VHH binders against Tectonic-like complex member Mks1 (Mks1). Designs and how they scored, part 13

Target 1, 127 residues: Tectonic-like complex member Mks1 (Mks1), of Drosophila melanogaster (Fruit fly) (q9vym3r434to560)
Amino acid sequence: KRVSLLLELQEGQNFENPNIHVRYYLKAPANTFYEGTPGVDTMQGATATCRNAGDWRSAHLGHCWQVTLLLEEQHHPADLLHLYFEVISIDSWQRERCEGYAHYAIPLTSALPTDSIRLQCIRPLGN
Below, E stands for the ipSAE of ESMFold2; O stands for the ipSAE of OpenDDE; V2 stands for 0.75 times the mean of E and O plus 0.25 times the DockQ between their complexes.

## First folded at step 7 (VHH; framework vhh_7ocj_1)

Design r1 (from r0 with Y31W; at its last look DockQ between E and O 0.03; V2 from the best seeds 0.00; counts 0 for: pae O 15.7 > 2, placed apart)
Fold by OpenDDE, look of step 7:
Structure r1 (fold): chain B 127 residues (1-127), chain A 118 residues (1-118)
Amino acid sequence: as target 1 above (127 residues)
Amino acid sequence: QVQLVESGGGLVQAGGSLRLSCAASGSTFSWYGMGWYRQAPGKQRELVAAISSDSSTRYGDFVKGRFTISRGNAKNTVYLQMNSLSVEDTAVYYCAAEGYVYESFDVWGQGTQVTVSS
């Protein structure tokens, strides 16, 4: 089975610092692989920097990307595609700071949501 | 005719480093993605690393942070920095380019031999 996902990071809200960009990490579930790239179970990328974040406590990201997975016959519906997000700001010293992490898991054998999903961004203590 | 020209391969001792380079020529077209595959004797071709036009990257499971793929200033150039090489990394490394986002690679290089000695 072939599954193509069109993903978009739209916006973030209530961040402490300006100059926000988001790094994302995708972990393919067992018995699946990215089309055209055998031997790979991970993919990562990043959005552009939103310079207006912080002052308005909002970051408009507008970042789209497509991922296509091939599901082997052995794939179990309970095995999800995991998306990990790291929200990063850049301060006046050009130092990267972690604003928080978010996570979303997508079933590859079920109907996907068509509406936007809001994720909770959690910042670990001490960061 | 579009060609991918590979360079940087050769013989290196275990623990050493190599930097592979690939440049597309013969067209002004900007590729949507470029990557490196490898094929060891008796094994299937496998993805080492790939980078898309949006700078997203993907790596084979065996890479374990040892290799880094990056684009050059020109969109049709790609580099593979390989550190902490082992004998198991010995293979022919192929550059590949794709004309569609996250589609199959369309063009392949002739390959460059990488040999890691113990």
Scores: ipSAE 0.000, ipTM 0.164, lowest interface PAE 15.7, mean pLDDT 86
Fold by ESMFold2, look of step 7:
Structure r1 (fold): chain B 127 residues (1-127), chain A 118 residues (1-118)
Amino acid sequence: as target 1 above (127 residues)
Amino acid sequence: QVQLVESGGGLVQAGGSLRLSCAASGSTFSWYGMGWYRQAPGKQRELVAAISSDSSTRYGDFVKGRFTISRGNAKNTVYLQMNSLSVEDTAVYYCAAEGYVYESFDVWGQGTQVTVSS
């Protein structure tokens, strides 16, 4: 079975530092093949930097992409696609800092919510 | 896609210690499963140690408590501390990571030679 996902990172909210972007990493469950094109990596990437987003304001990211996965017969419906997010700020010296992590897991064989999902970021220890 | 670079290999006397490092490029996420494998000439690649995203660890039976895997999550680095080395530990040591598919080690480093002399 072929599953195509259309994903959008819409906003980042309530971050102290300016110039944020989001890095993402997808982790597919066992018995799945990632169907990609040469030179195109849809299982990880980053949004463009949203400038002037600090001071606890909303940052409009608007990043949209599509991922296609092939599910094998052995695929178990309880196994989930995991989406990991890292929110990065960039200072005036072009140094990157991690503002926080977020995680979301979705099933590949059932209906997904149609409305936006809000994820709470967790700031890494010692970072 | 993650790229892996090993370091810390070399020549060491039997009974000695080495610390291998593996630097992962392209992410600081700590939820990757990563591990170390080794291969001696003419032998199959075998698990030395693995560390999951929750920091739980797994070791090959031959390790017998001599080696310790750890992760420096803020620095995209995994370490293998090797103590009480013997000649039988001589091999090329490879860092490995799960790629985009759970439980599939699809990303490998180039390897670093560890040689233990008697």
Scores: ipSAE 0.013, ipTM 0.338, lowest interface PAE 8.0, mean pLDDT 72
ESMFold2 (binder alone), look of step 7: mean pLDDT 80; pTM 0.827

Design r2 (from r0 with T28I Y31I Y32D G33A S53Y D54G S55G; at its last look DockQ between E and O 0.01; V2 from the best seeds 0.00; counts 0 for: pae O 10.6 > 2, grease 27.6 > 24.2, SAP .702 > .668, placed apart)
Fold by OpenDDE, look of step 7:
Structure r2 (fold): chain B 127 residues (1-127), chain A 118 residues (1-118)
Amino acid sequence: as target 1 above (127 residues)
Amino acid sequence: QVQLVESGGGLVQAGGSLRLSCAASGSIFSIDAMGWYRQAPGKQRELVAAISYGGSTRYGDFVKGRFTISRGNAKNTVYLQMNSLSVEDTAVYYCAAEGYVYESFDVWGQGTQVTVSS
Protein backbone atom coordinates (compact mmCIF):
# COMPACT_ATOMS: atom_id res chain seq x y z
CA LYS B 1 0.00 0.00 0.00
CA ARG B 2 1.18 3.52 -0.85
CA VAL B 3 0.33 6.45 1.46
CA SER B 4 1.16 10.06 0.55
CA LEU B 5 0.82 12.82 3.13
CA LEU B 6 0.87 16.53 2.38
CA LEU B 7 1.85 18.24 5.62
CA GLU B 8 2.01 21.91 6.57
CA LEU B 9 3.46 23.81 9.48
CA GLN B 10 1.24 26.85 9.62
CA GLU B 11 2.10 28.96 12.64
CA GLY B 12 3.35 29.11 16.20
CA GLN B 13 2.93 31.57 19.01
CA ASN B 14 4.01 32.65 22.50
CA PHE B 15 7.70 32.09 21.95
CA GLU B 16 10.27 33.95 23.97
CA ASN B 17 12.41 35.10 21.05
CA PRO B 18 11.83 36.14 17.46
CA ASN B 19 13.52 34.61 14.41
CA ILE B 20 11.74 31.29 14.71
CA HIS B 21 12.33 28.24 12.59
CA VAL B 22 11.19 24.67 13.15
CA ARG B 23 13.06 21.44 12.63
CA TYR B 24 10.94 18.37 12.12
CA TYR B 25 11.69 14.67 12.27
CA LEU B 26 9.51 11.85 11.00
CA LYS B 27 9.90 8.34 12.36
CA ALA B 28 8.41 5.72 10.06
CA PRO B 29 6.43 2.99 11.77
CA ALA B 30 7.33 -0.66 11.65
CA ASN B 31 6.95 -2.45 8.32
CA THR B 32 7.00 0.80 6.37
CA PHE B 33 9.63 2.79 4.52
CA TYR B 34 9.89 6.08 2.69
CA GLU B 35 9.48 5.87 -1.04
CA GLY B 36 12.79 6.13 -2.83
CA THR B 37 14.82 5.84 0.37
CA PRO B 38 14.20 2.37 1.81
CA GLY B 39 17.33 2.55 3.98
CA VAL B 40 16.39 5.82 5.70
CA ASP B 41 14.79 5.38 9.10
CA THR B 42 14.10 9.04 9.87
CA MET B 43 13.09 11.85 7.54
CA GLN B 44 14.00 15.37 8.59
CA GLY B 45 13.63 18.94 7.41
CA ALA B 46 13.38 22.54 8.53
CA THR B 47 11.29 25.63 7.85
CA ALA B 48 12.55 29.01 6.83
CA THR B 49 13.11 31.56 9.57
CA CYS B 50 10.20 33.78 10.53
CA ARG B 51 11.57 37.17 11.65
CA ASN B 52 8.27 38.51 12.94
CA ALA B 53 7.76 36.28 15.94
CA GLY B 54 7.92 37.00 19.64
CA ASP B 55 6.05 37.11 22.88
CA TRP B 56 2.97 38.70 21.38
CA ARG B 57 3.56 37.83 17.73
CA SER B 58 2.79 34.69 15.81
CA ALA B 59 5.40 32.91 13.77
CA HIS B 60 3.86 32.41 10.36
CA LEU B 61 5.72 29.47 8.94
CA GLY B 62 3.72 28.38 5.88
CA HIS B 63 5.94 25.37 5.31
CA CYS B 64 4.58 22.49 3.24
CA TRP B 65 6.19 19.18 2.46
CA GLN B 66 5.16 15.79 1.14
CA VAL B 67 6.04 12.41 2.52
CA THR B 68 5.23 9.11 0.87
CA LEU B 69 5.42 5.81 2.67
CA LEU B 70 5.15 2.30 1.34
CA LEU B 71 3.40 -0.07 3.69
CA GLU B 72 4.46 -3.69 3.74
CA GLU B 73 1.96 -6.51 4.11
CA GLN B 74 2.86 -6.86 7.78
CA HIS B 75 2.07 -3.25 8.69
CA HIS B 76 -0.53 -2.85 11.41
CA PRO B 77 -2.82 0.17 11.60
CA ALA B 78 -1.90 0.66 15.23
CA ASP B 79 1.68 1.49 14.23
CA LEU B 80 1.77 5.26 13.83
CA LEU B 81 3.96 7.72 11.98
CA HIS B 82 5.58 9.90 14.61
CA LEU B 83 6.32 13.56 13.97
CA TYR B 84 8.71 15.42 16.25
CA PHE B 85 9.14 19.18 16.14
CA GLU B 86 11.89 21.34 17.57
CA VAL B 87 11.26 25.08 17.69
CA ILE B 88 14.46 27.08 17.51
CA SER B 89 15.10 30.81 17.72
CA ILE B 90 18.24 32.75 16.89
CA ASP B 91 18.88 35.88 18.92
CA SER B 92 20.76 39.03 17.94
CA TRP B 93 24.03 37.43 19.03
CA GLN B 94 23.50 34.52 16.64
CA ARG B 95 22.83 32.10 19.48
CA GLU B 96 20.39 29.31 18.94
CA ARG B 97 17.74 28.89 21.61
CA CYS B 98 15.35 26.03 22.11
CA GLU B 99 11.82 27.31 22.36
CA GLY B 100 10.37 23.86 22.90
CA TYR B 101 9.33 20.54 21.43
CA ALA B 102 6.09 19.17 20.05
CA HIS B 103 4.91 15.73 18.97
CA TYR B 104 2.13 14.27 16.86
CA ALA B 105 1.36 10.75 15.72
CA ILE B 106 -0.55 9.93 12.53
CA PRO B 107 -2.23 6.65 11.66
CA LEU B 108 -1.47 5.52 8.15
CA THR B 109 -5.04 4.57 7.36
CA SER B 110 -7.60 5.67 4.79
CA ALA B 111 -9.16 7.97 7.39
CA LEU B 112 -6.41 10.57 7.58
CA PRO B 113 -6.98 13.80 9.51
CA THR B 114 -7.87 16.78 7.34
CA ASP B 115 -8.28 19.54 9.91
CA SER B 116 -5.58 21.70 11.39
CA ILE B 117 -4.23 20.54 14.71
CA ARG B 118 -2.75 22.69 17.44
CA LEU B 119 0.11 21.11 19.34
CA GLN B 120 1.45 22.02 22.72
CA CYS B 121 5.06 23.13 22.59
CA ILE B 122 6.90 22.07 25.72
CA ARG B 123 10.20 23.58 26.76
CA PRO B 124 12.39 21.38 28.92
CA LEU B 125 13.34 22.61 32.34
CA GLY B 126 16.63 24.49 32.39
CA ASN B 127 16.29 25.92 28.89
CA GLN A 1 11.53 54.12 9.92
CA VAL A 2 12.72 53.96 13.52
CA GLN A 3 13.55 57.10 15.51
CA LEU A 4 15.65 57.04 18.68
CA VAL A 5 15.68 59.72 21.38
CA GLU A 6 18.21 59.71 24.23
CA SER A 7 17.93 61.41 27.61
CA GLY A 8 19.59 61.41 31.01
CA GLY A 9 23.06 62.63 30.13
CA GLY A 10 24.84 65.48 31.87
CA LEU A 11 27.63 66.43 34.24
CA VAL A 12 28.51 64.23 37.19
CA GLN A 13 31.40 63.94 39.60
CA ALA A 14 33.74 60.98 39.58
CA GLY A 15 32.23 58.10 41.54
CA GLY A 16 28.73 59.29 40.70
CA SER A 17 25.92 57.70 38.75
CA LEU A 18 23.78 58.47 35.72
CA ARG A 19 20.82 56.74 34.14
CA LEU A 20 20.42 57.06 30.40
CA SER A 21 17.10 56.43 28.67
CA CYS A 22 16.32 55.72 25.04
CA ALA A 23 12.87 55.65 23.49
CA ALA A 24 12.21 54.22 20.04
CA SER A 25 9.34 55.26 17.79
CA GLY A 26 8.14 54.31 14.34
CA SER A 27 8.43 50.73 13.12
CA ILE A 28 9.52 49.55 16.54
CA PHE A 29 8.41 45.97 15.96
CA SER A 30 11.24 45.56 13.48
CA ILE A 31 13.84 46.08 16.22
CA ASP A 32 15.78 42.97 17.22
CA ALA A 33 18.08 44.66 19.73
CA MET A 34 18.86 48.00 21.31
CA GLY A 35 22.06 49.28 22.81
CA TRP A 36 24.42 52.07 23.70
CA TYR A 37 27.65 53.16 22.09
CA ARG A 38 29.98 55.94 23.12
CA GLN A 39 32.60 58.06 21.43
CA ALA A 40 35.17 60.10 23.31
CA PRO A 41 37.22 62.86 21.67
CA GLY A 42 39.97 61.39 19.54
CA LYS A 43 38.72 57.82 20.03
CA GLN A 44 36.67 55.39 17.98
CA ARG A 45 33.05 54.66 18.74
CA GLU A 46 32.78 51.63 20.98
CA LEU A 47 30.03 49.37 22.32
CA VAL A 48 28.94 50.10 25.87
CA ALA A 49 26.01 47.71 26.27
CA ALA A 50 23.38 45.96 24.19
CA ILE A 51 20.25 43.93 24.87
CA SER A 52 18.48 41.64 22.44
CA TYR A 53 14.76 41.12 22.04
CA GLY A 54 15.08 37.96 24.09
CA GLY A 55 16.90 39.76 26.88
CA SER A 56 20.44 38.63 26.15
CA THR A 57 23.00 41.26 27.09
CA ARG A 58 26.57 42.09 26.20
CA TYR A 59 28.89 44.74 27.58
CA GLY A 60 32.11 46.45 26.58
CA ASP A 61 35.27 45.23 28.26
CA PHE A 62 35.67 48.54 30.12
CA VAL A 63 32.29 48.24 31.83
CA LYS A 64 33.56 45.80 34.48
CA GLY A 65 30.14 45.38 36.05
CA ARG A 66 29.60 49.13 36.57
CA PHE A 67 26.83 49.52 33.99
CA THR A 68 23.54 47.68 33.54
CA ILE A 69 21.33 47.74 30.47
CA SER A 70 17.64 46.90 30.86
CA ARG A 71 14.36 47.13 29.04
CA GLY A 72 11.41 49.21 30.15
CA ASN A 73 7.85 48.08 30.52
CA ALA A 74 7.38 49.24 26.98
CA LYS A 75 9.32 47.12 24.54
CA ASN A 76 10.59 50.26 22.79
CA THR A 77 12.58 51.62 25.73
CA VAL A 78 15.99 50.78 27.12
CA TYR A 79 17.89 52.13 30.09
CA LEU A 80 21.56 52.26 30.93
CA GLN A 81 22.34 52.53 34.62
CA MET A 82 25.90 53.79 34.97
CA ASN A 83 27.55 53.58 38.38
CA SER A 84 31.06 54.34 39.61
CA LEU A 85 31.72 56.72 36.75
CA SER A 86 35.23 57.94 36.06
CA VAL A 87 36.74 60.70 33.96
CA GLU A 88 37.54 58.13 31.28
CA ASP A 89 33.80 57.58 30.79
CA THR A 90 33.37 61.11 29.42
CA ALA A 91 31.96 60.77 25.91
CA VAL A 92 28.93 61.24 23.71
CA TYR A 93 26.64 58.29 24.29
CA TYR A 94 24.52 57.09 21.38
CA CYS A 95 21.45 54.92 21.49
CA ALA A 96 21.35 52.35 18.71
CA ALA A 97 18.83 49.90 17.33
CA GLU A 98 19.51 46.75 15.35
CA GLY A 99 17.10 45.51 12.76
CA TYR A 100 17.03 42.53 10.43
CA VAL A 101 20.81 42.45 9.95
CA TYR A 102 22.57 41.22 13.08
CA GLU A 103 26.12 42.24 12.19
CA SER A 104 25.82 45.82 13.43
CA PHE A 105 23.40 48.41 14.69
CA ASP A 106 21.85 50.35 11.84
CA VAL A 107 19.74 53.07 13.53
CA TRP A 108 21.29 55.76 15.73
CA GLY A 109 20.12 58.51 18.03
CA GLN A 110 21.61 62.01 18.02
CA GLY A 111 23.65 61.25 21.13
CA THR A 112 23.76 62.66 24.65
CA GLN A 113 26.83 64.15 26.32
CA VAL A 114 28.12 62.52 29.48
CA THR A 115 30.82 64.45 31.32
CA VAL A 116 32.53 63.10 34.41
CA SER A 117 34.59 65.62 36.37
CA SER A 118 37.44 64.79 38.72
Scores: ipSAE 0.006, ipTM 0.230, lowest interface PAE 10.6, mean pLDDT 87
Fold by ESMFold2, look of step 7:
Structure r2 (fold): chain B 127 residues (1-127), chain A 118 residues (1-118)
Amino acid sequence: as target 1 above (127 residues)
Amino acid sequence: QVQLVESGGGLVQAGGSLRLSCAASGSIFSIDAMGWYRQAPGKQRELVAAISYGGSTRYGDFVKGRFTISRGNAKNTVYLQMNSLSVEDTAVYYCAAEGYVYESFDVWGQGTQVTVSS
């Protein structure tokens, strides 16, 4: 069974520091294969950096990508695609700071929700 | 792109030793288990050794205590110390990692040739 997911990271909110981007990675359940594109990693990546996001304003990310997974027909209904996010700020000295972490799990079924999902970032060491 | 780069292979005399190294790069997440597989021409690929993120190890039965896997301090590097080598150990040795799929080695290196002469 082939499952194609179109994913979008729309925005980040309420961060103090400027120049925000989001790093993400995906973890698939056992007995899953993912379709690759040469030179493109669909299972991890980063958004473009949003400028003027500091001072507790909203960061508009608008990052879209597609992931194709190949599942066995007898997959367990508790099989989940896990999405991990790390919000990063970059200062003028090119130093990266982790602003927070987030996690979301998607059931790999035919009836996925289309509503936007909001995640609260967890402060360091509490993820 | 997560990449695994092996080093340390080569030609060694029977009874000798080699130390293989593998470094992972391009990952934005912690890599779970890493390990080594080998394949000789005309044979099936087989597990040599694996080590979890926490340090638990396992070995193929043919190892018989001759090889030791270890993991570097940063956890993105693994080593295979190979002692008491024999001609039956001649194979291409591949580094492998559990990357994007739980409980599966889904990331592989290009392999490094180990040749044991008598």
Scores: ipSAE 0.221, ipTM 0.606, lowest interface PAE 3.9, mean pLDDT 79
ESMFold2 (binder alone), look of step 7: mean pLDDT 81; pTM 0.834

Design r3 (from r0 with S53Y V101I; at its last look DockQ between E and O 0.07; V2 from the best seeds 0.00; counts 0 for: pae O 7.5 > 2, unsure alone 64.1 < 65, grease 26.4 > 24.2, placed apart)
Fold by OpenDDE, look of step 7:
Structure r3 (fold): chain B 127 residues (1-127), chain A 118 residues (1-118)
Amino acid sequence: as target 1 above (127 residues)
Amino acid sequence: QVQLVESGGGLVQAGGSLRLSCAASGSTFSYYGMGWYRQAPGKQRELVAAISYDSSTRYGDFVKGRFTISRGNAKNTVYLQMNSLSVEDTAVYYCAAEGYIYESFDVWGQGTQVTVSS
């Protein structure tokens, strides 16, 4: 089975610092692989930096990307595609700081939500 | 540098309970979650329980509802309540801090011995 996902990072809110960009990491579930790269179970990317987060503590990201997975016969519906997000700010010293993490898991064998999903961004332990 | 300190291990009879504690210090680094691993002699290290930043939990297959991982009220503390312990649960239990990616643990404690007698 072939599953294509069109994903978008739209907006982040209530960050402490400006100059926000988001790094994302996708972990393919067992018995699946990304089309064209059967030996790779991870996908990474990042948005552009939004400079206006300081004004309203809101970052407009507007970042879209496509993911296509091939599901092997042995794929189990309970095995989800995991999306990990890291919100990063850049301070005046050009140092990257972690504003928080978010996570979302997507079933590959069921209907996908069509509406926007709001994820809780939580600061990591120790920060 | 982040350090993890385990406590609560020891000797317990089969059917008994233990509560492991882990406290993280040196908060210069950020982690996605915390967890517990164990390693028995001659066996590979295996995941016991983990709790992520959003309080979601995952357990090893052998746990079977016997163990519960939770966060403490203090920052960067996790507990592992272990009930209905058996001899096969005997191992060194390690606290770990998880990085950005699930199942990627970057920092480890020294470990605490858990021995379950028959």
Scores: ipSAE 0.015, ipTM 0.278, lowest interface PAE 7.5, mean pLDDT 86
Fold by ESMFold2, look of step 7:
Structure r3 (fold): chain B 127 residues (1-127), chain A 118 residues (1-118)
Amino acid sequence: as target 1 above (127 residues)
Amino acid sequence: QVQLVESGGGLVQAGGSLRLSCAASGSTFSYYGMGWYRQAPGKQRELVAAISYDSSTRYGDFVKGRFTISRGNAKNTVYLQMNSLSVEDTAVYYCAAEGYIYESFDVWGQGTQVTVSS
């Protein structure tokens, strides 16, 4: 069975630093196969850097992409696609800083909500 | 692209300890799960230890608490601490990394020999 997901990273909110982008990494459950095209990696990537964020404002990301997965017969409906996000800021010296992490898991055989999903970032290295 | 290089193998007396290291290079390493497998001559490759993206660990049943997998602070290195070694632990030990499929290891190192003498 073929499953296609259209994904959008719309915005990031409430970050102190102004120049942010989001890196993402997708992890498919067992008994799936990734359907790729030459020169395109849909299982990981990064948004463009938003220059007008900061001072706890919204960063508009607007990054869209599509992932297609092939599910094997033994695939269990409760097995989830995991989406990992890392919010990165870039300072005036071109140094990257991780502002936070987020995670979302979705089913591959059930309907998804039609509204946007809001994820709370977790700061790195604990508190 | 992830590349793996093992080190730390060698000869050790039974009852002794040895620490293996695996250095990884490439993008998104901090999100990959990694593991150690071993293969003795004429035997199938078997799981020794794995550490997931969230730092949870699992071990092959034969480990019986003797080995510990860990990930370095920079997340680009994994270690296997092997204690209470016996002759049955003699094998080539391989570092492996997950690709995009959970619990499916796509990238393998060249292997490092561990030999335990009686």
Scores: ipSAE 0.026, ipTM 0.394, lowest interface PAE 5.9, mean pLDDT 73
ESMFold2 (binder alone), look of step 7: mean pLDDT 79; pTM 0.814

Design r4 (from r0 with T28E E103T; at its last look DockQ between E and O 0.02; V2 from the best seeds 0.00; counts 0 for: loop humanness VH .137 < .165, pae E 19.7 > 2, unsure alone 64.4 < 65, placed apart)
Fold by OpenDDE, look of step 7:
Structure r4 (fold): chain B 127 residues (1-127), chain A 118 residues (1-118)
Amino acid sequence: as target 1 above (127 residues)
Amino acid sequence: QVQLVESGGGLVQAGGSLRLSCAASGSEFSYYGMGWYRQAPGKQRELVAAISSDSSTRYGDFVKGRFTISRGNAKNTVYLQMNSLSVEDTAVYYCAAEGYVYTSFDVWGQGTQVTVSS
């Protein structure tokens, strides 16, 4: 089975620092693989930097990307595609800082959500 | 594809110092942190030091303030300053990158030999 997902990072809110961009990490579930790259179960990418974040405590990202997975016969519907997000700012010293992480899991079934999802961004202890 | 390259290892006398360097290559490098592990002959691999993207650090219990991990000016570089070395610190030292997806390191360097003589 072939499953194609069109994903979009729209915006973030209430970040402490400006110059926000988001890096994302996708983990394919067992018995699946990305089309064209068998044996690779991870995918990474990043948005452009939103320079106005911080002052307005919002980041408009507008980043779209497509993911296509091939599901083997052994794939279980309960096994989800995991999306991990890292929100990163750049301070006045050009230092990269972690604003927090978010996570979302997507079932690779025909019942895919079409509405926008708001994710909680969690900053690790010590940040 | 991310690669980690270590440098700075070698032979040093007890009480001496070494500075290990690790540089990550790859256009899509995105990890939560970087760190160093070591493995001595006949022993299990153990954490030496790690530094996160926010510069928070953690150290193995044996370090006792002798080692310092830090980030370099270059992106995705990490250093391990090792002072007051002893024979017990002899091991292969591995650079590692910690993904934020997992709570463990998932990319490893080839390792660099550190030998401390009495």
Scores: ipSAE 0.000, ipTM 0.192, lowest interface PAE 13.6, mean pLDDT 85
Fold by ESMFold2, look of step 7:
Structure r4 (fold): chain B 127 residues (1-127), chain A 118 residues (1-118)
Amino acid sequence: as target 1 above (127 residues)
Amino acid sequence: QVQLVESGGGLVQAGGSLRLSCAASGSEFSYYGMGWYRQAPGKQRELVAAISSDSSTRYGDFVKGRFTISRGNAKNTVYLQMNSLSVEDTAVYYCAAEGYVYTSFDVWGQGTQVTVSS
């Protein structure tokens, strides 16, 4: 069976530094594999850098992409697709700082939420 | 999947000691601060102890030198040594990562019950 996911990273909020982008990595569960075109990798990537704006310090990422996975006959329905995110800020000296990271897991064989999902980030203490 | 797993709770007589353990499932947590919080019936959840990545510690005012937080050799495990326990220490103790600017925490354990009998 073929499953296509349309994904969007909409906003990052309340990060300390301006100029935010998000790096992402997806890990497929057992008995599935990524279907893609040679030279195109939709299982990892990064958003463009977006400036924090307004009183809420919101960075409007608006990054959309699509992932297609093929589920093998032996795929276990309870196995999950894992999504890992790292939020990076860039200062005026072009130094990168990790603002935090987050994780979310999605079942591939059941209905997904249609509303936006908010993830809390784990903030590195030394950054 | 990231998890915090507490252990070491139980029933102890007043004046006794317990040692709580918390293990993190991800190697990335060795670079973050971790801590212990507790919630007694009818009280708000409160900080017991926290330890930063550089091993700096802080304690809630009620600890008064009775508890000690430390990190294990891998830095993804923290311990809370609790001495001179009193009935007032009875609570569910939770392991957590230090929160971001929001009032919520990203990762919590399920909690471990500590009961101090008189």
Scores: ipSAE 0.000, ipTM 0.076, lowest interface PAE 19.7, mean pLDDT 70
ESMFold2 (binder alone), look of step 7: mean pLDDT 79; pTM 0.818

Design r5 (from r0 with Y102W E103K; at its last look DockQ between E and O 0.11; V2 from the best seeds 0.00; counts 0 for: pae E 12.9 > 2, unsure alone 64.8 < 65, placed apart)
Fold by ESMFold2, look of step 7:
Structure r5 (fold): chain B 127 residues (1-127), chain A 118 residues (1-118)
Amino acid sequence: as target 1 above (127 residues)
Amino acid sequence: QVQLVESGGGLVQAGGSLRLSCAASGSTFSYYGMGWYRQAPGKQRELVAAISSDSSTRYGDFVKGRFTISRGNAKNTVYLQMNSLSVEDTAVYYCAAEGYVWKSFDVWGQGTQVTVSS
């Protein structure tokens, strides 16, 4: 069975630094295969950097992409697709800093939400 | 996804040297931690060396200063220089890349055989 996911990273809110982008990594569950296009990797990537005014607390990202997975017969419906996000700011010296991490897990064999999802980021210590 | 291809394995005499290479494909090589593991028949896979995105290195205790991990800047490649090899170093050597988050290794190469004869 083929499953296609249309994914969108819409915005980030309330980060300390204003010039952010999001790097993402998708981890497919056991008994699935990624169906890829040569030269294109949809299981990981990054949004463009949102640059905004200093006291604004919402960064509009608007990044959309599609990923297609082939499910083997052995695939267990409770095994989830894991989505990992790292929010990165870029300062005026082009130095990247991690603003926080987020994680979301979705089933591949059941109905998915149609409304946007808000994820709480965990800030790293010592960063 | 990142793809990893190991090379440089083979047969070498005890006391000799060998340099393993791992070519990484995909985006942003400089943002992934990389490592080498090895596995002999009937044994667990064990860490040989790891190098982080900031070039910090870590080695398994059995290395005893004989091996050096490094990252090539122009070839999207990580290397393992192995000196003073002994028969106990005989194993399949695997290149691995850290996942993007939590620094756990999640991507593995197919492995390259290293055989040390005495």
Scores: ipSAE 0.000, ipTM 0.102, lowest interface PAE 12.9, mean pLDDT 70
Fold by OpenDDE, look of step 7:
Structure r5 (fold): chain B 127 residues (1-127), chain A 118 residues (1-118)
Amino acid sequence: as target 1 above (127 residues)
Amino acid sequence: QVQLVESGGGLVQAGGSLRLSCAASGSTFSYYGMGWYRQAPGKQRELVAAISSDSSTRYGDFVKGRFTISRGNAKNTVYLQMNSLSVEDTAVYYCAAEGYVWKSFDVWGQGTQVTVSS
């Protein structure tokens, strides 16, 4: 089975520092692989930097990307595609800061939501 | 499988400089970032410096402007210029590549010894 996902990072808000960009990491579930790269089960990317964020201003990201996975016959519906996000800012010293992390898991064998999803960005203690 | 190879470590006198190099090989996968950790005897491993894919950097608090991390011409190559070294900087320095979850460095080099003599 072939599954194509069109994903978009739209915006974020309530970050401590300006110059926000988001890194994303996708982990393909077992018995699946990205089309064209059967030996690779991970992908990653990053948005452009939104320099007008911070001070409770929203970071408008507008980042779209497409992912196509091939599901092997042995793929289990319970095995999800995991999306991990890291929100990163650059402070006044041009130092990279972590604003927090978010996660979303997508079943590849069911209908995908068409509406935007808001994820909670969490910054672990000590980080 | 990705491998990280460090170089440039050694013995240096206090106040001296070293330049560490790290090159990633074995994969075409592009990591979000690369960095350097260090571990001194009896101490925990700590972040020295890291640089992201967009060239943003972060440094440990102890660096205080003495060290500079930069990328090489190759995307998965990183350098650590260490100036004004002190005895307290003596440690094994590890190169690391960040590509997975929660700002973790998933790939590590074997480490290179940096010894600063008084």
Scores: ipSAE 0.007, ipTM 0.220, lowest interface PAE 11.3, mean pLDDT 85
ESMFold2 (binder alone), look of step 7: mean pLDDT 79; pTM 0.817

## First folded at step 9 (VHH)

Design s1 (from r2 with A50T Y53S R58N V107Y; framework vhh_7ocj_1; at its last look DockQ between E and O 0.01; V2 from the best seeds 0.00; counts 0 for: pae O 11.1 > 2, placed apart)
Fold by ESMFold2, look of step 9:
Structure s1 (fold): chain B 127 residues (1-127), chain A 118 residues (1-118)
Amino acid sequence: as target 1 above (127 residues)
Amino acid sequence: QVQLVESGGGLVQAGGSLRLSCAASGSIFSIDAMGWYRQAPGKQRELVATISSGGSTNYGDFVKGRFTISRGNAKNTVYLQMNSLSVEDTAVYYCAAEGYVYESFDYWGQGTQVTVSS
């Protein structure tokens, strides 16, 4: 079967640095195909950079995109579409800094909520 | 959008060791599992080893105990340490990487030749 998802990144909140944008990528479960367009990648992307409008605690992003997935008969009901987010700030010297990561998993067999969702960002600890 | 480059292949004496490297470039933060496959002349390509971004490994049945896969996740590189090589290990070794679909290797390198002399 075919599933179309309309996704929107509305805003980020409580980041200390101005001029943030969000990078994202999606990871589909096994036995799934996705619709691709040359030069346009629906499985990853980035929002435009939010401009400081006097309150750095709320950055409006307003980024919307659509993903179409084709699920094979072998699709497991517990398989999830994973959405990964990286929040990036840009300083006055045009250097990028990672503000944090977020993750959300979508079950492809159930109705999605009508309300916006909020994700807590976590700073990674790397070796 | 992703390019894989292998290195480290060559000629080695039976019983010897060789270390292969593979570096990914391009849209590399979206890569999850990486691994190695090999193909000897006249044979089908077969799994050697895979490693996830979390470090979980899987080896082909013929390999367990002799080869070790490892990963430098920050650089999106993988390594294959091959010990106790025999002439049956002679093949072209290919680096592979998972794309946007779990369990689907969408990206492949050009391959590096490994030749084991008796």
Scores: ipSAE 0.025, ipTM 0.430, lowest interface PAE 6.3, mean pLDDT 73
Fold by OpenDDE, look of step 9:
Structure s1 (fold): chain B 127 residues (1-127), chain A 118 residues (1-118)
Amino acid sequence: as target 1 above (127 residues)
Amino acid sequence: QVQLVESGGGLVQAGGSLRLSCAASGSIFSIDAMGWYRQAPGKQRELVATISSGGSTNYGDFVKGRFTISRGNAKNTVYLQMNSLSVEDTAVYYCAAEGYVYESFDYWGQGTQVTVSS
């Protein structure tokens, strides 16, 4: 079975620093294979940098990408696609700073949510 | 990278009012807070009022409700409404902006003279 997901990173909010971009990494679940094209990796990537945080520290990302997975017969619905996000800011010294991490798990079923989901970004201890 | 331009200063009688304006230009996306400082002759520069990008305000102890800092309709503009002015308020008023470094204001205007006569 082939499953194609159209994903979008829409917006980040309430970050301390401007110049926000998000890096993402997708972990395919067991008994699935990522269907990719040479030179194009949709299982990891990064958004463009949003330089304007606005009055409300809102970073409009507007990053869309498609992920296609091939599900083996042995794939169990409980095995989820995991999405990991790292929010990064760039300071005035052009240094990248980690603003935090977020995670979301998606079931590879026909009944996928169509609504936007808000994820909590958690800053690691020490930052 | 950021330029601050003050306006609105001048001569006013005690008990009068002035409205200072400050407009930031340049890399304005880097501004997190704006504020006003003042320096009278022979005295140290002191905080008058600050306002964050989110609208949080802070005032110097001497303000006592006489001054109000606000954000303009344009981004990265601030106003300082000064009422009930006294001779002790005579000073050069400087607009300041806090950029990427949140520990202190790192952009300054050239200052505008405010003179309050008795």
Scores: ipSAE 0.000, ipTM 0.192, lowest interface PAE 11.1, mean pLDDT 87
ESMFold2 (binder alone), look of step 9: mean pLDDT 82; pTM 0.835

